VH-VL binders against Protein AF-9 homolog (yaf9). Designs and how they scored, part 30

Target 1, 217 residues: Protein AF-9 homolog (yaf9), of Schizosaccharomyces pombe (q10319)
Amino acid sequence: MAPNTRVSKCQISRPILVGNDAKPLTKEEKEKAPTDHTHTWRIFVEGVDGEDISKWVRKVVFKLHDTYNNPTRTIESPPFEVIETGWGEFDIMVRIFFAPEAHEKALTFYHHLKLHPYGPRMEEMKASGGLVESVQYEEIVFNEPFEYTYKLLSQNPIGDGHGLAVESEPDHPFSQQLEQDEADKLDFAIQEVKKTIEMYKQQVQSLQGQKSSTPVE
Below, E stands for the ipSAE of ESMFold2; O stands for the ipSAE of OpenDDE; V2 stands for 0.75 times the mean of E and O plus 0.25 times the DockQ between their complexes.

## First folded at step 9 (VH-VL; framework fv_retifanlimab)

Design j6 (from i7 with heavy chain S99G G100E V102T Q103I R104T T105V G107S; at its last fold request DockQ between E and O 0.41; V2 from the best seeds 0.69)
Fold by OpenDDE, fold request of step 14:
Structure j6 (fold): chain C 217 residues (1-217), chain A 123 residues (1-123), chain B 111 residues (1-111)
Amino acid sequence: as target 1 above (217 residues)
Amino acid sequence: QVQLVQSGAEVKKPGASVKVSCKASGYTFTSYYMNWVRQAPGQGLEWIGVINPSRGSTWLDQKFKDRVTITVDKSTSTAYMELSSLRSEDTAVYYCARGEYTITVGSDYFDYWGQGTLVTVSS
Amino acid sequence: EIVLTQSPATLSLSPGERATLSCRASQSVEYNDYSYMNWFQQKPGQPPKLLIHDASNRATGVPSRFSGSGSGTDFTLTISSLEPEDFAVYFCQQYSDWPYTFGGGTKVEIK
């Protein structure tokens, strides 16, 4: 079989987790961290249910904020993760490169690094110093994959191929409901940011108005 | 047929904000990234950023991180780019361009473009 | 960022002639045998049009007279025989690294 032949009219998908976790720095950690850093965070790409994705993922490239030293982080072996400290949330580019033998083009995700809890449990989570988690479930789809890819990914099928369950199960925490919850949290966060922006705009406007009303004595 | 239709030309003063829209049709809006690119008069093309319409996740060029907000309305299959604190240097034609698949491996990049929106920043 | 340098800036040719456009990247845009390079055609008052993707693949509907070649840092767009409608500006673009970047363009004009 020619190694570069595509399997026609076939589609294969594999689930993957892209996400981050974060927690506040301890007092001891703060002493070792750069000035103003408040959190430790981890960005990661993982298989679902502990699947070892290293068979079909060659490397993952994470592009961090430019304020970090070497903002481009290439991870070539599991765990596909980057651990850092910081104080602010920002967007991370995640590019997944597949096994060379697969001859498949890389796939890109964007993840918003979440450091702070949002939503109705925000205060509770802040009080507990609890771990913040932000994870997105993605199904990578290979349309007419190469034979190698097809063979590789057809081995050890994870799940029934029906996508995300509607509800989370103890052994399968990722569900459509969970995705919706995350989406809702994101929407809430966006709204809060918008409010904050509006507030600052108003403040600036007020300050400008006051400057114009001060008579140049 | 895939179409990207952008909002009309804008004239703004320095310091103002502009919001350009890009309405997508002819394909599944949430299945492709949406890019924003600008081109100053007589100049080259400059990539601004990208959004995943399904997730709302964005990535912006560092140059624009403080002034650009990219959003989508899934219900109307419309992407938006808002640029604040406008400067004369922001005078350009702004384009939306369809990007790669969000979850499907192997896709073309920038295969469809909007017609462009001229934003003129003048005192 | 990856800087793309296109040469020449202007190419003056007659219909029927061969056009060769160069794009050089400041660093490699190749991964796993894929070159993350596109070529665009842009006419006045129009958005860019995708011509070539992945360095050597013609986009849908693109005439066979257009071809892309190259790898690593050096790429070439060739128009085997210029048609009157081919007189335009051509841009290369990389999507290997962020930010995505474009070349300065080559203007193909009629001699």
Scores: ipSAE 0.865, ipTM 0.936, lowest interface PAE 0.5, mean pLDDT 90
Fold by ESMFold2, look of step 9:
Structure j6 (fold): chain C 217 residues (1-217), chain A 123 residues (1-123), chain B 111 residues (1-111)
Amino acid sequence: as target 1 above (217 residues)
Amino acid sequence: QVQLVQSGAEVKKPGASVKVSCKASGYTFTSYYMNWVRQAPGQGLEWIGVINPSRGSTWLDQKFKDRVTITVDKSTSTAYMELSSLRSEDTAVYYCARGEYTITVGSDYFDYWGQGTLVTVSS
Amino acid sequence: EIVLTQSPATLSLSPGERATLSCRASQSVEYNDYSYMNWFQQKPGQPPKLLIHDASNRATGVPSRFSGSGSGTDFTLTISSLEPEDFAVYFCQQYSDWPYTFGGGTKVEIK
């Protein structure tokens, strides 16, 4: 039976990445794909730096363009992703469903699928052979979650208790933990942003390294 | 106190475009999706699309996708809907409506509406 | 796209009477025990006003005479005892699948 008691004045944050990557089809892949398709792409929802989000995410539904077979794709276990081929860019609905015991409604994101080089790094993407990424960092907030969800997220912290915030009150069962968790949350958030930036920097360096492997002879 | 205040009524000729504004106040503009809905005279409601004011990402009903642009200006907490290539059947009251939280679990939906903007298309 | 069919199109009733409004969806709007179905009231010259969210939850400030019920594809709005201010048009709206859609409305009018 699910608990019906919410933890008052509590907000718990969890980071996720929502987005897509894409590249042009290779000759081999093009022979296996529909004739008019030009790219392979992957839409996804994932945790940051190794976090397993499946403990609190039950499933992710991706709604694709109507031209795809079964355009509503339901992914019930990690990796929460859809891999397809295509030729056009379109808007994808991404709906995240939480564990049933959490008794929470789904959370919705809208993502514009990117296949072609774009933005300030457009020329670098072109030079890399058309490798494209469009990924957003989101901090999901559980506002006054039920005790089940509070305990679940506490048992699966980001780092050592990061992402937990409950306002201090004299008789709240977790008020003493909140002061330390608040300090830890700030430190973790700072480190997580740094890690996310480093991941993107490494991605750029990897693409530049691919160019440096080009024969000079 | 949450308010959504829309721009005034407009009269347009077929083929023109219109841009309706929706100024939000009394809440954090970037925390909620903003929806656009229209209602032709004497008719029901028709959803047009939605925008994430923080990210600028949108989803548009296919009926309007090639003619509608939805945008925001975060500095003024204002959402915009622009409809191009106007036809007489586009005559309607256009509403903005606050939707779900963008990143918070446990949100309300369509809880506050603008007053509406009448767009009349006549030749 | 999900089609919402409201019935009846018109209810002619007197103050004090019970109103029962129906909304049927062309497919289920229920996921994980939540029904993604809302009810709105609209008076002439006004925007819609949220009455019931998620099938059965009264929005803030909505009188207790309004109640919602149903699940899956069949939903009901009930007004237990009509007040003069309740004569209006009522719409159901689903947000389970895209595009979001509205029912055609039920006009509750004074007999």
Scores: ipSAE 0.767, ipTM 0.876, lowest interface PAE 1.0, mean pLDDT 84
ESMFold2 (binder alone), look of step 9: mean pLDDT 90; pTM 0.919
OpenDDE, look of step 9: ipSAE 0.823; ipTM 0.905
ESMFold2, look of step 11: ipSAE 0.765; ipTM 0.872
ESMFold2 (binder alone), look of step 11: mean pLDDT 90; pTM 0.919
OpenDDE, look of step 11: ipSAE 0.822; ipTM 0.905
ESMFold2, fold request of step 14: ipSAE 0.714, 0.523, 0.699; ipTM 0.852, 0.778, 0.856
ESMFold2 (binder alone), fold request of step 14: mean pLDDT 90, 90, 90; pTM 0.913, 0.916, 0.912
OpenDDE, fold request of step 14: ipSAE 0.864, 0.855; ipTM 0.936, 0.937

Design j7 (from i1 with light chain S32N G33D; at its last look DockQ between E and O 0.26; V2 from the best seeds 0.00; counts 0 for: pae E 2.03 > 2)
Fold by OpenDDE, look of step 9:
Structure j7 (fold): chain C 217 residues (1-217), chain A 124 residues (1-124), chain B 111 residues (1-111)
Amino acid sequence: as target 1 above (217 residues)
Amino acid sequence: QVQLVQSGAEVKKPGASVKVSCKASGYTFTSYYMNWVRQAPGQGLEWIGVINPSRGSTWLDQKFKDRVTITVDKSTSTAYMELSSLRSEDTAVYYCARSGYTIRVGSGDYFDYWGQGTLVTVSS
Amino acid sequence: EIVLTQSPATLSLSPGERATLSCRASQSVEYNDYSYMNWFQQKPGQPPKLLIHDASNRATGVPSRFSGSGSGTDFTLTISSLEPEDFAVYFCQQYSDWPYTFGGGTKVEIK
């Protein structure tokens, strides 16, 4: 088969983790950090269960907040991560570039950097000294990949053939439970947004009602 | 058939907020990115930001980071763009536009479907 | 941000004539042999309509008289023979880098 032939009617998927961890700076770390920085954080792209994704990922580009020096960070070798200090949460663009032999377009993810305890596990995070983890489990789907990609990814079954563990294990922290946790976090966020929307709706209604009650003298 | 239907025209005063909706149909809402683009009268197109409906993750142009919030309601397949602290310069037609798959490589990440647009007029 | 410059600003032609529109990017919009450049048509009171994606691929339902070419920083939209319905504004758009940006547009008008 010509090295540049797509495998027709075939799909192959590969799981990845996109996310961040963060913790408050120690007193000693604060002395070394820029003024007003309060946290150290890490944004990363990783394989599941320790998979080396460098076989099919060429580089990862992280676009940080513009307040950072060189906000565009290009990582060309594992670990695909950026470590920084900061004080505020912001959105990060994560672009995954595949091996040239894959002949595929880059894939982009967006991640909101979390620095502070949040969601239903907020108290747990607080109890852990403010350690925050915000990780997204993503399955990248290659539709009709080139033979190179197909062969490469077919040789390494997802999760060594076991898929995601149902529960997190010490050696396998990424599990269906983690996915559920993320779903729960999202649900929580959605509910909070809904509450906020409802609050504003009520405020608008109240204001409209007050306007209608002002007698046009 | 893929359709994006936006909310109606809005007239706002400076300093107010506006929230525009975009209801999607004819495709899996959570599988594609949703973008917001605006166009001032007689001017070009300006990209505002994007959301992953599945994850709720967003990325906004720096110009809008402090004033724009993009959200989705997955249950209704609706995307929202809220713009606060409105200025006269915000007078524009606002478009939602679908772009490519969120997790599929090689799928067109281009704006293939657009809403009809929502005119937001900011006037004193 | 990547700045897209379209030329000419206005193109006056007659039906049946060939239209050539240019879009120049301030930086390369290519990665792994893909050009992250699109072309849109916009008529008054309507949203933009995708014509060409990835520099040279016609979108679904787009007539064959529309074609895109180019690489790196220089791109061209060609209309081989203008139809009456083709008189509109055309925009190029890059999605190589954030923020996504549009050109200023080329107005194709009847001579």
Scores: ipSAE 0.819, ipTM 0.901, lowest interface PAE 0.6, mean pLDDT 89
Fold by ESMFold2, look of step 9:
Structure j7 (fold): chain C 217 residues (1-217), chain A 124 residues (1-124), chain B 111 residues (1-111)
Amino acid sequence: as target 1 above (217 residues)
Amino acid sequence: QVQLVQSGAEVKKPGASVKVSCKASGYTFTSYYMNWVRQAPGQGLEWIGVINPSRGSTWLDQKFKDRVTITVDKSTSTAYMELSSLRSEDTAVYYCARSGYTIRVGSGDYFDYWGQGTLVTVSS
Amino acid sequence: EIVLTQSPATLSLSPGERATLSCRASQSVEYNDYSYMNWFQQKPGQPPKLLIHDASNRATGVPSRFSGSGSGTDFTLTISSLEPEDFAVYFCQQYSDWPYTFGGGTKVEIK
């Protein structure tokens, strides 16, 4: 079940890598693959600097193109990856589910699968026989985590400059986001109250107008 | 004070394109996913797709195939949706809607603020 | 994709009555005791308004007469005592799997 309390004034940032690699099928591999497939590829979620994220990640769900058999792939143990063959590039939805003891909702990323050399490194990829990497670095944030998660993350530091912030700092982007989110909710509530008051004023004015319209003459 | 203000109604012929804008204010634009949802007259709601404004990464519902493009301009805090090869069944009100934090664990991905809607009418 | 079936299609009730709206998902939308199910209210000419997120949590500013319950595949929105402003269409929406989908709606109308 969940721990009893969250750790107040604590934010922990963790880097992850979300991405894919790919290469063209060899002649031998093509003979074993479906006839219209041209590449093998691997979509993944992994830690930075060798971190074993399975200590705090329970599973990762990868949603593939609908043309794949069982396109919703649930990976419940490391390595958090899917290896397939294919021919087209498409968007993969990636959802990271945390350990049950963390009592946290999942986090979602979207990744465009790359099979063909692209971008600034295109010529390097072509020279390597079409070996392609498309990987994004993300800093994810746990805000006031439950004690279980706090203990787990603080006991497994990643290296200098990555992060535990026990107290919310004014310049931390997440702290500003959290403050703005609460302000957004309050502002919405205030606007709804103002609309209700205006409706009431209009109704009262209409009723007073009807009564006062009785001819005096 | 979160506000999403959309561009005005459009009338289009079949085969044309339409580009709807959604200007965000009152929050950090790049910290939340932006979604597009449509509603045909008298009908239910249909999710079109989503963009991470910071990364530009998107997901687009396959029913639109390659007819829809979702983009952002971070400097103006504005999201755009362009729908091409319009058909009469594309007649609908198109909404932008903010959803969850892009990097915050546990925030949830639910549509908490919506634009006022943009009616797109496709008629011969 | 996950199909959400709402029932009834229409509720005809008077102010002060209790409204009970049901939403059934074609597969579970739950993980770690969280249900990835939300409820929206929509009045004519307006965008949807978030009422309940994650099955049972009222969005900020939503009156306490609105409550959500349920888990797994079966969810309920309850309005304990209808106010005049509550006559509207209500949609459930899941974000467990892609595409995110909405139910067909329940219209709550004055009897």
Scores: ipSAE 0.596, ipTM 0.816, lowest interface PAE 2.0, mean pLDDT 83
ESMFold2 (binder alone), look of step 9: mean pLDDT 91; pTM 0.935

Design j8 (from i7 with heavy chain S31D T105V G107S; at its last look DockQ between E and O 0.36; V2 from the best seeds 0.00; counts 0 for: pae E 3.7 > 2)
Fold by ESMFold2, look of step 9:
Structure j8 (fold): chain C 217 residues (1-217), chain A 123 residues (1-123), chain B 111 residues (1-111)
Amino acid sequence: as target 1 above (217 residues)
Amino acid sequence: QVQLVQSGAEVKKPGASVKVSCKASGYTFTDYYMNWVRQAPGQGLEWIGVINPSRGSTWLDQKFKDRVTITVDKSTSTAYMELSSLRSEDTAVYYCARSGYVQRVGSDYFDYWGQGTLVTVSS
Amino acid sequence: EIVLTQSPATLSLSPGERATLSCRASQSVEYNDYSYMNWFQQKPGQPPKLLIHDASNRATGVPSRFSGSGSGTDFTLTISSLEPEDFAVYFCQQYSDWPYTFGGGTKVEIK
């Protein structure tokens, strides 16, 4: 039989990043932007550790505020992102459509666009010249996936490990593999936290160098 | 069992505000999207918006965006919908309805509904 | 937004008869062989109850006399043999795009 039978009593996952970054417009950028816009921003869906998610994601739809031209933006190839300018913070619908072979329904995330420094890292964002990041680590969970999807995700591991949930069903035909996959998922999550810390440290270091060379106003 | 219990009926004057509550039980409140839907007398159903209870992010129908706030209190497993600047055409039964698992592919439809809250706006 | 048009507005039928309810969407609600179309039953004084999700899948506890079909823009709910408890209003609902929208309803009443 073809590998399009659902795998019963099985749950697998794949990590992604959903979020936005933003910064104030430069003087040159303001000259080309609408007069009331203050920031440039980017909304995105990415794999972790550089994974090319287009292997299992067909397209991502971003629904923007109605004031944007063609506010429903469909991105059919990586990078799955929209870059715009604006002035206000609003909610963006992010809908992920999977490869047709997976026979899966689309999955939706709602993201609040952040333009202004916020939260416990507010002072670091201000120090970066107003560079803002609002990024969430999400795990897409497939419940009883088709064998095609299970094989695809198992054969394309993420980062230094695997991102599969493990079910505690001793009689389930994949229980030993799922236990190993859950352990790999935890290890990967730990590594992603370390990567996030390193990314922040690099960004602070580059901005500290910039601050020491920037003329005082 | 999954249960959504809403606050009682309200009578309001035009220009006032109303806040309807929806207390969830029988499942992990933060795992599923929560929606608000209304039904005016003699009319069909009208979707108002949705919230991810875990993150607090929302999406609201544009016709309500200036007047509706949807929030949650995770400690009490309760969702809220507040509608301001009430008009007589806002007279309706307001429902909360659970939908899909926030991270799981395969389910995203209104499977459990609250009993409804009648809001009457009388001049 | 996606407009759902239900027809007829009223079906007057007797118990034991077949009911056929139609719902037409103003644009396609389909992706990956899934139709983002649901059907609800609403009895007087009660909230809507999910009958059919994704065009053709019966919700838990829904009798087999209820079936859904269709794809793209054209959808049908069929009740193969009406029971007394089936006389109610039926709504279709799409979740393909925001805002989610409902049809105007078809009332199935005793002839």
Scores: ipSAE 0.386, ipTM 0.712, lowest interface PAE 3.7, mean pLDDT 82
Fold by OpenDDE, look of step 9:
Structure j8 (fold): chain C 217 residues (1-217), chain A 123 residues (1-123), chain B 111 residues (1-111)
Amino acid sequence: as target 1 above (217 residues)
Amino acid sequence: QVQLVQSGAEVKKPGASVKVSCKASGYTFTDYYMNWVRQAPGQGLEWIGVINPSRGSTWLDQKFKDRVTITVDKSTSTAYMELSSLRSEDTAVYYCARSGYVQRVGSDYFDYWGQGTLVTVSS
Amino acid sequence: EIVLTQSPATLSLSPGERATLSCRASQSVEYNDYSYMNWFQQKPGQPPKLLIHDASNRATGVPSRFSGSGSGTDFTLTISSLEPEDFAVYFCQQYSDWPYTFGGGTKVEIK
């Protein structure tokens, strides 16, 4: 088959992890960090269970907040990560570029950088010195990939026992349970945002009502 | 058939907030990104931001980061865009637009659009 | 951001004539032989309609008289023979880099 032929009527998928970890700066680290920075954080794209994704990922581009110098970070070799210091949470665009031989378009994910303990496990995170981990499990699906990609990715099929374990094991921290936990965290965050929005709406309404009651003398 | 149905026209005063809804049907809501785009009268198109309905993760144009919130309700397959601190220059038709599969490589273009929601900001 | 410049701003033609619309990007929108450029048609009071994706792929349901070409920074939308319903505004759009950006549009009007 010509190396540039798509494998018809087939799909192949590969799992990846997209996420961040963060912790408060030590006193010594604060002295070296920019003014007002409070946390060190890492955004990353990784294979599941230590898989080397560099075989099929050419580079990862992280787009950080514009307040950073060179907010667009291109990582062309593992580890596909960016380490920075900061004080605020923000959204990061993560674009995965595949090997040229794959002849596939880039895939984009979005990750909200978490710096502070959050969600139902907030107290646990606090107890752990403020260590925050926010990781999402993603499946990359190639529809009718080229033979190159198909062959490459079929060598380590998802399910050689390294499927997401239902439960996290010491050697395999990534599990369906972890995914669910992260989903729950996100849902919680969304609900908190909704509550906050509602609160502000009520405040605005209250202020508008007060303005209408001031008689124009 | 894929359909995106948006909420009705809004008239707001400067400083107020507006929340526009986009109800999706005819496809799995969580499988595709949802984008918001606006168009001022007689002007071009301006991309605002995007949300992953499955994860709730968003990314906004820097211009809107402080004033725009994009959310979804998965139970109703509805996306929302809220714009606060409204200004006269925010007067525009706001569109929701579906883009490609979240996890599938190869499709990330705006293939379906809502009918648009006119937001008028006037004193 | 990537700036897209469309030309001409207005194109006055008669039904049956060939229309050629240009879109130039301030930087390349190409990677791995894919051009991250789309074309939209918009009629008054309607949302944009996807015509061409990835520079040269016609969207579903789009008539064969519409074609896209180009790579790198220069792209062209061609309407081989204008139909009465083709008189509209046409936008190019890039999604190679954030923010996604649109051209200023070309109005195709009846002569």
Scores: ipSAE 0.778, ipTM 0.887, lowest interface PAE 0.7, mean pLDDT 89
ESMFold2 (binder alone), look of step 9: mean pLDDT 92; pTM 0.936

